# Designs tried in a protein design chat: VHH binders against Transcriptional regulatory protein CitT (citT). Part 11

Target 1, 230 residues: Transcriptional regulatory protein CitT (citT), of Halalkalibacterium halodurans (q9rc52)
Amino acid sequence: MTKLYKVLIIEDDFRVAQIQEQMVNDHPYFHVISTCRTGGEALDYLSEKAAALDLILLDVYIPDVKGLELLWAIREKFRDVDIMMVTAAKEVDTVQEALRGGIIDYLLKPVQKEVLHQRLDAYVQKRELFGERRQVSQEELDQLRQVQVRVQVGETPLPKGIDRLTLEKVVNALEEAETQGLTAMEGARLIGASRSTVRRYFEYLIHTKKAKAEVNYGDVGRPERRYFLC
Short names: E, the ipSAE of ESMFold2; O, the ipSAE of OpenDDE; V2, 0.75 times the mean of E and O plus 0.25 times the DockQ between their complexes.

## First folded at step 2 (VHH; framework vhh_gocatamig_d2)

Design h2 (from c2 with N32Y M60D K97A F98W R103E; at its last look DockQ between E and O 0.06; V2 from the best seeds 0.00; counts 0 for: pae E 7.9 > 2, unsure alone 64.4 < 65, placed apart)
Fold by OpenDDE, look of step 2:
Structure h2 (fold): chain B 230 residues (1-230), chain A 119 residues (1-119)
Amino acid sequence: as target 1 above (230 residues)
Amino acid sequence: EVQLVESGGGLVQPGGSLTLSCAASGSIFSIYALAWYRQAPGKKRELVAGITSGGSTVYDDSVKGRFTISRDNAKNSVYLQMNSLRAEDTAVYYCAAWGPYEELDFDYWGQGTLVTVSS
């Protein structure tokens, strides 16, 4: 019998918070009990309700907080609450610092519902393993390693000719295309760039193993590649 | 810049169905999510359904099983199929779009379309 885990969302964007709340609430073992928009609000809430809370979904980018100061403040005063990062912050130093802060997971935005649920399932498995036990065996510790912190590390600096905003547009275009994929020509038309430019971005995505290509024979002229997200 | 234009609203009887459409134009591929919100008189605007660029969907509990959000990439449109409509579904429905990253500060709304459920 699995308990219902209580979740606090700390997110300044109300739309993002609402979507995350719905995603969490769609999980049978989780329920969002509150949402906070600022560090001050979060700490005030925790000072009263931390004992009833199981999990915090925490964004790095909180208006009244510098860096991960809120994370550390929570760790200092409310050590029994688990923290999962859900953020657009991709910097390695931020991820490393968050890990030092004892987070259980680090998810990059945009978060897919399925991915979030998988990570929540992993969290449940870890919690169930501990249970009310006071001692663990080596075998149990080994099992804990299997469900330990997953961190999505940010991308390396982009090479020359690859602009982050344009890359994001390209990725989103491919994502929107889903199983249909995109040719460089189609991508160019969609995002308003030259075919050569879009192809450069597509090939970069392949190089970084984020995309794949298949040969397309459907167009008039020379065969060309059709690109898909992995 | 993204422009959103809703359509499909109107008067419908309880138990009836409507399909709302939102046509998006502009930098549509930069957005993280398309969503439908609604605002009833005297109430706050609330999320009805959302769909991410990856196709993940979320629904308010009150509309689960009755409403379906979908999108057509070819038409750059998002839809809300509303079945088994109830009086409490009466509201102005808004299409919304926003980016995946806070630094991009995407925040786009349509003008809204009125849905009235009444016998």
Scores: ipSAE 0.017, ipTM 0.309, lowest interface PAE 7.7, mean pLDDT 85
Fold by ESMFold2, look of step 2:
Structure h2 (fold): chain B 230 residues (1-230), chain A 119 residues (1-119)
Amino acid sequence: as target 1 above (230 residues)
Amino acid sequence: EVQLVESGGGLVQPGGSLTLSCAASGSIFSIYALAWYRQAPGKKRELVAGITSGGSTVYDDSVKGRFTISRDNAKNSVYLQMNSLRAEDTAVYYCAAWGPYEELDFDYWGQGTLVTVSS
């Protein structure tokens, strides 16, 4: 049941690719196996590895590619790989053309980790709906349409700026840290959010008495604040 | 916080090999992306090769198959193995690093090391 989905990132800016790779790798069910900077590089990779690949994160703006020509080249030759667009291209004509190419999703840059993970979760749910079966019922197809719906669990109304999904991730990270606790920097690394975001969630947990903080000196002699789940 | 020190540059004949290394100081090295850039006289600084914190690599087309980037997180180091060197590879090579988060996405650069490929 536990499948690790293999991801290819096609992105010409190495800094952006690093951010995307970290976001994807922070998801428990996904792993980036390569990044490509050009369309030629991507097609070469796919000619050897397409059968081992589940999902492509594809940017529109790639230096050796006009428009969506890379999308169409992939669709012509490698029909079994799913494509999610991750791009700054927001023109309606471009989006409509990409949708006609059978992409699974279209994400506009800059992409928040929480949004990316939500869409990756939906992808997993769609893939698991089909499983190893050879046919589907109409009810199962209708469930595919609804895979984006979420049911939130066990909640008091949250203040503006505190998202329930992110809060759950922060709580889980503190649970895994047990008696060691986490700094805001360590928490940011674990959940793929900014340090200021993670501190906001830690402070919320302190205000609701679900967490505590202790001050201690780090290796460089500066004070640091560590957070612990109560 | 991050300090980068390059070494390994020098003179080499065409077809020869060099290994550049870059030692990085600072906490959380393992989450940084690392790259080599180069700048030849009269040209803009350009990406040569990069390696993400997850180990994915990127190469400029002009060096594919000849150069290999690698990292050793235990030694806080990144390497560029340069094989089949050509005269056009002559440049000052710079080590660069940046983190995966907005708060850690500072651009860090080394001082550069000169590679000269003489005909």
Scores: ipSAE 0.013, ipTM 0.510, lowest interface PAE 7.9, mean pLDDT 80
ESMFold2 (binder alone), look of step 2: mean pLDDT 78; pTM 0.785

Design h3 (from c2 with I31Y S53W F98Y Y101W R103D D105S F106Y; at its last look DockQ between E and O 0.02; V2 from the best seeds 0.00; counts 0 for: pae O 9.7 > 2, unsure alone 58.9 < 65, grease 31.5 > 24.2, SAP .74 > .668, placed apart)
Fold by OpenDDE, look of step 2:
Structure h3 (fold): chain B 230 residues (1-230), chain A 119 residues (1-119)
Amino acid sequence: as target 1 above (230 residues)
Amino acid sequence: EVQLVESGGGLVQPGGSLTLSCAASGSIFSYNALAWYRQAPGKKRELVAGITWGGSTVYMDSVKGRFTISRDNAKNSVYLQMNSLRAEDTAVYYCAKYGPWEDLSYDYWGQGTLVTVSS
């Protein structure tokens, strides 16, 4: 089977850690092997198990840690473990320092499952570039350079294929439709996009509990879903 | 309500091919990992193939090179192309979709479709 990447979660909030654990474990290539709540616990765990670990999901806000001291401690002692930040910290200085610490990614809370999976996929792609190779070509190095740390700062990241501006248009269209709602076809006409595209956005809104769908049987033809804002 | 409906199962000779389909309705399809599981009589349900949001795929060792999982977001469907089928591939195949992040403990499952490989 494909390699299962082992993940350590460092998060003081148990509920958050549990959610993240579930998200990670839902990915076919990843499994959470442990969760630590403090910097001390994390370092103790790493001292014993770092060799078996692939990835750390690290929160900035750890009770016994000042700033990013834990990140740096991990970098000093456990250089072979990749670190993805998952945190509510939005401060530019924190992000910059984290980047200097060699993180592979920076995700803002709350993290959507789809976004996390996207980032994990990206991580796998990066890891697979090296494989078991002992030597790298210039071409491979060039590819590595293209794999840059992604920092998502700001609003809740949108899944690939969901554009914020388009989403706003879709929402506006649904708002205007009020109790009448919109079919994908109607939405497509209004927004100037394909039916399939609009449907994707509608379904995204449903997924995020911002919209609902009803099936109308009264129209001539095939039953079609009509979408409404919640 | 999210529904998964499998189709394409049936009887096939060893060495034959079969394509399973799973149609999803009632929720977003495009951004969730999808998977095919199978359960043979007297055995535990096992992951056959998975496909992530980003399109990465995973396969159990015994099906590598023979099975291919794919998805069509436009059709809200996931597929399992099964080639070079063997008797040991006989099982009920299930389509799986993970629930939304708001309820990560909830997975959606189809009713299953029977695949029988026999001479």
Scores: ipSAE 0.011, ipTM 0.250, lowest interface PAE 9.7, mean pLDDT 83
Fold by ESMFold2, look of step 2:
Structure h3 (fold): chain B 230 residues (1-230), chain A 119 residues (1-119)
Amino acid sequence: as target 1 above (230 residues)
Amino acid sequence: EVQLVESGGGLVQPGGSLTLSCAASGSIFSYNALAWYRQAPGKKRELVAGITWGGSTVYMDSVKGRFTISRDNAKNSVYLQMNSLRAEDTAVYYCAKYGPWEDLSYDYWGQGTLVTVSS
């Protein structure tokens, strides 16, 4: 139901890329669809698949790129893709130039998963304020600023596809399961929703640190992901 | 769930080529990095090549330019194209899940496929 945001990572180091991919893929509404190691690879990928892409995580330090030349190349040719910088580059002039390039965020390495997820949550909420609308009101623009203030204060707004009443039912089911926990299938039976719906709520609770998941091997011999309240 | 299944090994002449394949279960394959390892007789198992979900790759120095790792996410499969084979490439090749985020004491190793390079 909820829009699945497609992410391109531009990062030359295999281990850093793997870490970033895992952090993004752990978010219930974001998925990495490709990772490029060079500016040339990135531009080739975008020439073929930019329309399928929502967000780029871009490092400044890429082997065949000087400074922010890749950012500007992307902006010249692919104006509708959103860019979040994830980089060790912290010089004021570099940050200021990137901000003038219309990036949505600038994250300094090392980035913890919690910080990245907070910024991805804010991104989702900003995107949801515009929806499929052709026009915006001043109130809607003011709501965008209000979302940013709420994120700064630490309040996490509920993303699209998560409603408060269903969330309450999911939490109650996990409470009743006590230390046994629930699989997505068991939760689906209890709540009367699809497995995909229940998994979305469970993963949201994990993302907000209200639940955790464990993989365990039962007597049957297949591993299963079980969810528990923290 | 189905584990990892390697195939494609065999006997080949020096300078020859061979393609290894690894079929993985969806739970092992999805959103995970996968890698090829090899173990020659009397040697420790070593990483040959890795590939992330997003397609980023790593290679050991001795195989760079000769070996190519790839993945087909629709088929839950990982491949190792091995060109310009040398006798030193003789080993049992294993496909495995790779990741700094996970305890690899739960090995998702395949059974291995033997590659022999000799005249």
Scores: ipSAE 0.229, ipTM 0.667, lowest interface PAE 4.4, mean pLDDT 81
ESMFold2 (binder alone), look of step 2: mean pLDDT 75; pTM 0.761

Design h4 (from c9 with R30E Q98E G104P; at its last look DockQ between E and O 0.02; V2 from the best seeds 0.00; counts 0 for: pae E 20.6 > 2, placed apart)
Fold by OpenDDE, look of step 2:
Structure h4 (fold): chain B 230 residues (1-230), chain A 120 residues (1-120)
Amino acid sequence: as target 1 above (230 residues)
Amino acid sequence: EVQLVESGGGLVQPGGSLTLSCAASGSIFEINALAWYRQAPGKKRELVAGITSGGSTVYMDSVKGRFTISRDNAKNSVYLQMNSLRAEDTAVYYCAAESWYGLPEDYDYWGQGTLVTVSS
């Protein structure tokens, strides 16, 4: 069965690190084993414990590190540990350099729990696909290509609280619903998010003229809104 | 945990205005979205307005153009400016907060509520 993946968080903001730690630990397949606040601390830790790690959540903005030097240092010395960027850095050159560093994913802050879990699930799928295999077929390689780094680069900035990946998922759900539409409750069930979260996305889509809502007055005192993609 | 405290409720005449305030305390850094709900007697609690940390807003249809939700992150507060109040706006208004942790509930934290009565 699926093993418990061990995670190292490299984040100088203790509040952010704590939030991320809770999010990661809430996933059934992941556990944070440590948090480092500086590049020096991270490298020291990895020198002793890298073999026990599966995944690093790495912020670009580390106080004692210039740019992505820590990423490259990790890549040079600890090649077997996967790295997911979790950062506020939106610069294209930073993202490109990170990709050259062999990251598995790039997430922009603030990260929602649902989004993080989705990306962690994707990571698990990729890891399971490799398994203990020594050789891969072209078909398997093609499947691996589908599980590549997702980068939020060059896209129109979204308001905080609206994550692009989640938005895409919401849009897909509405598309699949076609003329039937979705209530916030139905959307929540499909997406695996709270009704309030889904409603926020639905209303955002309405605001941007990508969706519409119809109100059904079937229940006394609480009109039900059903959302449709335009 | 986050604590929410509402204020500003009271009696107002139809057509009048009222501003509700909600102050958040505790683990405020966990807060993503803030919202106002209301519950009238004999009715279900309903979303009135919501605002994300980035300022995106949502409104129920009946309050669009009359109510405005705003957020002051420096004060960890959310406000509901209510204009052109109607009798049907009479309800207990609740402040709610959604955590970045993304719990399955609609909102993770709730205030105790403040009563708004619109009557001539």
Scores: ipSAE 0.000, ipTM 0.194, lowest interface PAE 12.9, mean pLDDT 85
Fold by ESMFold2, look of step 2:
Structure h4 (fold): chain B 230 residues (1-230), chain A 120 residues (1-120)
Amino acid sequence: as target 1 above (230 residues)
Amino acid sequence: EVQLVESGGGLVQPGGSLTLSCAASGSIFEINALAWYRQAPGKKRELVAGITSGGSTVYMDSVKGRFTISRDNAKNSVYLQMNSLRAEDTAVYYCAAESWYGLPEDYDYWGQGTLVTVSS
């Protein structure tokens, strides 16, 4: 068991803040310790309590704040607190600016509880990847990026779009190919599936470290991506 | 590669307890998370409990307060203490391991399963 993560919600709408608070508190390892309705309240709270805080859920649209001014003020003064944006702001410039501010995630309202919990789970996983380590491997860094890009909440042990029977066929085909490997087209012919389907399974196997790919130029100017078991 | 070996399944009366164990072999850097899944006959496989290398846990709603997952990173082992067992807990229980290249619930390695039967 690891630490209980303390959360501040910065949201001007009381009803939305209550919903967010309940959603966060339903997670076994997160607890909301306060809610602020203005930028001034938030900065005052952080001036006193930032050291006790792990994560901020921050809305862009706060009445006494222009744009992302609150985000920048927090980043300047309270660098150890992580920030997750939870907001209706979806303009590309706003999202880009927030990302440059070193936020850990950007969630568009309305946020479903299951989506929020997936992102909180990812946050915990990332915090634990860096636990007592003094250094990280490239493999660990690559996993951190993939966790942010792909989020799945499901009942199955395999990701959406991957079924175990087809996966077994793909693995067997790669095993049979030995050192020659397969292109997606060769795999499609061998398995009796579309090229796009086979490519999806090959890329899944690379993603899970059960296969590798090499790029060879077998024709003029056309890459030949070949897949190999481990 | 990672290999998983479950043990501890068996027949138990309602209200009883069992401890499942799973030993993982392989490179420690390939294992990020360990989990227990279960599958009753004719049902979809479902996540029962999961634990990360740092000790963070998740549980399905129906087992919260009754089951406890724990992990020994030095031994690459995961345990599931099951208390207050009910007939609906009858299933084949699978140990699963996630590699560093997977999504949080994208488990790469699976054991053969151990049967838990709650009957009387």
Scores: ipSAE 0.000, ipTM 0.085, lowest interface PAE 20.6, mean pLDDT 75
ESMFold2 (binder alone), look of step 2: mean pLDDT 79; pTM 0.791

## First folded at step 4 (VHH; framework vhh_gocatamig_d2)

Design i1 (from c2 with S27F I28T I31S N32Y; at its last look DockQ between E and O 0.09; V2 from the best seeds 0.00; counts 0 for: pae O 7.8 > 2, placed apart)
Fold by ESMFold2, look of step 4:
Structure i1 (fold): chain B 230 residues (1-230), chain A 119 residues (1-119)
Amino acid sequence: as target 1 above (230 residues)
Amino acid sequence: EVQLVESGGGLVQPGGSLTLSCAASGFTFSSYALAWYRQAPGKKRELVAGITSGGSTVYMDSVKGRFTISRDNAKNSVYLQMNSLRAEDTAVYYCAKFGPYERLDFDYWGQGTLVTVSS
């Protein structure tokens, strides 16, 4: 069965910390085991509990820490714990310096649940690639580099004409259709959008490999595309 | 139905101690932050102490070092240990539950328990 990954959050704002705890705990493979408010508190926790930990969600702006000094301290002594930055710090120099510190990802606040879960999924894929293996092939190393580049460059923006809220409605409609799928007309009725709009979202999901289409020739007259969630 | 039931309030002398309890039901207790608020007559409710689901705590400045918030997930309870009580701590104390992350704030409150610090 899939490992349950243990998470430490380092965040000084009580409300933000609780929101992050809820988002992480909503993921089936991750669980927050502690949250620290200061750099000193975090280093004390790690000195006793680092072996129980898989992933740190780290903010840059922590009251007793200058710049990225906490990241550097963690990297010096706790190399086996992975670090994902979750922060409002968006200056290019800060981002570049953090990336040089061997972090697995850099997320800008405010963080949307979908983005966080997408990045957690990528983390799981990387960990499963190396699973119980002792060696890797060049192909596997190339796969690792492509995952790292995608994560380190940042979020994947939606194309012009694709709205996040509408996309979520389209995905939910496909989920509810299960193995039967939907035509563009059926999707349009369910979502309250035009057929051309719904088809654009379906084709986007196919392009991103999150959906597939099949042609149904059993209908009278013209064949119709039916769309299915992968 | 979400329910938060406070207990442990009462009359205490300055310098004394009191422990407040809040029994919670109707939600997955371990998934949410809990807090204690207080309200003196004619004043706004103010956050006294909070504890996240991950155990991070916050305290208002005037109670730091005197009050301790804790939670017991097995008993669905949150506690406020109040030491070195002062007259200005006199208030009705309310237990509060943080909402789902879409709410961005506390969404449920108990009925309150009165704490009176008086000579």
Scores: ipSAE 0.108, ipTM 0.620, lowest interface PAE 6.1, mean pLDDT 82
Fold by OpenDDE, look of step 4:
Structure i1 (fold): chain B 230 residues (1-230), chain A 119 residues (1-119)
Amino acid sequence: as target 1 above (230 residues)
Amino acid sequence: EVQLVESGGGLVQPGGSLTLSCAASGFTFSSYALAWYRQAPGKKRELVAGITSGGSTVYMDSVKGRFTISRDNAKNSVYLQMNSLRAEDTAVYYCAKFGPYERLDFDYWGQGTLVTVSS
């Protein structure tokens, strides 16, 4: 794993958005950086932050959007961001149009966590297949058409993007936090790294069963994960 | 320029009711989610209730069944009906507008309105 993928959720329903956010954030290689609830919000966000974004989870049913107009608007202006549809829309025409819009995947609601994670893993595999390569073979292209499940990453060796020294610092910070735990933001402040970086380490620790996370809904702003050492 | 102006706060006895209002301007109101936050003395600011542009709502657990958030797009206003008020509801209440930036949740805040619940 080379990086923590940044995800934008476009979903009008608070509950659905929260659930999806939790599901995504529970994946060690993904992080929801924002949630937009309207097409207007989404386009405004993308106009400022598209370059930092990897993946969009997009619902078809957005209040200020007709059909898949938002998808097409995004494709027109922001071509470098991958889009996964997550929607209750089962109409064949909608699916076909979405595919023509260049989506990387189409998931029907309700989405189970395991399914979402499998699809995210598949997405990662596809991304990693390209890597830094500038050319692909037919065989590689054929692999892109297959849905693959990522093999679980073991503790050894450390995955790409996880530095041992930094990991130790992160662990120490969590230890010092004791029962209070740390949010990614708090960790970032303590370690002197970006929130996304620290989160990657936190999630790695969770993945290796060395840490746990709890979601706090009553604190400042949106629900946020708080991390604890096990 | 985005502006949010809260009103309706005041002193109320336990068990009483208040309705907070927030008048918004400077943006397409109907296109954005709104929320109410509150901050009690010595405590962190916390989400009380939120409402999407589509009308979906969320509440913190402690106010469920007592508070109701609503919006009137024609008036560019969001409201918080607070019933069965408790001492622990004492706080400065803020109206917030969702923004398109990498923030915790909302980018724009009003000046707040003080709600004091005391016998």
Scores: ipSAE 0.017, ipTM 0.245, lowest interface PAE 7.8, mean pLDDT 84
ESMFold2 (binder alone), look of step 4: mean pLDDT 81; pTM 0.814

Design i2 (from c2 with S27F I28T I31S N32Y S56R; at its last look DockQ between E and O 0.20; V2 from the best seeds 0.00; counts 0 for: pae E 14.2 > 2, placed apart)
Fold by ESMFold2, look of step 4:
Structure i2 (fold): chain B 230 residues (1-230), chain A 119 residues (1-119)
Amino acid sequence: as target 1 above (230 residues)
Amino acid sequence: EVQLVESGGGLVQPGGSLTLSCAASGFTFSSYALAWYRQAPGKKRELVAGITSGGRTVYMDSVKGRFTISRDNAKNSVYLQMNSLRAEDTAVYYCAKFGPYERLDFDYWGQGTLVTVSS
């Protein structure tokens, strides 16, 4: 026997919320017990009813909150409710910040019913597999931290002072420069960062053996350090 | 480096049996949940069966009573015993590793083993 999972939808667009409610209610194991259209309404509902909920479908774009502030507020106060993001927000920084918030899934709108049902099926199977309360080993804690770092900043943990998004911009700029390479000044102009910042990223790539540097003379005869991908 | 190597696939008649194996390395096997997924031609990959570090199992509805997932922590292996096979079970079967908190882990997959059920 599988329990009936209770769902809260947090979505400010009445038509979208009705569509999502219909799609969820068509699933045999899930039922929407309420919808909320604002962050304040959602937090008030949760303060009274969070223990009755299993899953929240949460949109990023909610009128009385900025960015992911609602997600963080829910995580601060209601740690036991699972959150699935269903939103039009696709910016890499927004996605990574949401993943840091401990969500179980991130679905981009528009979401088809079959896709939502497949994700709800997976949720049921995983929840039945793992149960509600469980002790963890130190290795599991270490792996969770590594996974969260990879999710937030990509696959490989990065040293302090190296940001994944900036690193991707630096790598892309070097790829586009091909055999010509870039100086730190040229990289700074292309990326929109300081020369010292760009040099720090170039030197990181050299240290990890993904780039090399050469000293070349410029058009005015002054030597310059140029960086190339390996 | 995490490695998952599936084996045991093949051609089987309807009603027959087959055992899939997955040899795992590169992680502390006993600490993680493992699963079998399958992908039929033209279809999306779906969870077939899973087993926790503590031995608790889950199955998709269509395979309950016919398939059994098991693990052998001494051999770092997970198995799928498939009985009463049907044509609809034809798919590439993948072994997968989940993290301790599945919500934030990316799945690690093997290369897959093909199971074909036909007369």
Scores: ipSAE 0.000, ipTM 0.196, lowest interface PAE 14.2, mean pLDDT 76
Fold by OpenDDE, look of step 4:
Structure i2 (fold): chain B 230 residues (1-230), chain A 119 residues (1-119)
Amino acid sequence: as target 1 above (230 residues)
Amino acid sequence: EVQLVESGGGLVQPGGSLTLSCAASGFTFSSYALAWYRQAPGKKRELVAGITSGGRTVYMDSVKGRFTISRDNAKNSVYLQMNSLRAEDTAVYYCAKFGPYERLDFDYWGQGTLVTVSS
């Protein structure tokens, strides 16, 4: 029932591109329709064929591009195509900027086939669910207007990996964020913990019905969960 | 207030079957997509199956052909029929709902129900 997703690879290293192409094509739901080596090639291709694409695998290190200029150029002109970063770039600033550019995922090289497929599967699952959700309801809008209730951390036993002191810090951070909420990254910065750690706490709060998460995948939206106290 | 309450978990032998139920309240049920997630010990939470408001379904590959997600809008309930259960299906299963502006994930969760598959 799932359609074949069309993929564009933007990668200067021909060998890497071939490997990625094979990996993608080995997935039952994906097919690489083209590979571009430069930003110029990519933009030229997209100017003609963007409507046929579903996903771009984009490397940061493109010869004729500085930084993430290509990402932003693509995002500016071709908003309907999803972008997954596949790159050796590990710099926090690069990752943050990429996220601001609305990428759906960020994979570090070398990418294992199994990992890529897992990420592609996740992409498909989420997109399929989203695909039928074209509009927001009044009820959804009304829910956004609900007054957030501040949550106090109780004295109940906490699961493994959840520290009470840290949990309190997380809750406080969410409280301070009010209607703005926090991403895991923002939380990490505020609390001084890793993003993964903060996410664990956020998820715990969701699990206990003390918090919720929203994702606004708009043209300008950050493709990550933003957490709010309920 | 959105409420999701899972039930139906338990111990089952490999090859067995189990049906999970999620009773929902606090929202217009028929207007939202729903999903089942699961989290095994030491693993990340993963989407098992989803169902749109229109009734279209998606599954993770490992459960295709074995699991079936369905919904009953009249009962405000979503179900997960699990057949041919395997040890690797052991996990806490969570019912999830889309939230406002949630497009690629779910933001409301139930308490979870434990499914243990062992001989």
Scores: ipSAE 0.000, ipTM 0.203, lowest interface PAE 12.0, mean pLDDT 84
ESMFold2 (binder alone), look of step 4: mean pLDDT 82; pTM 0.828

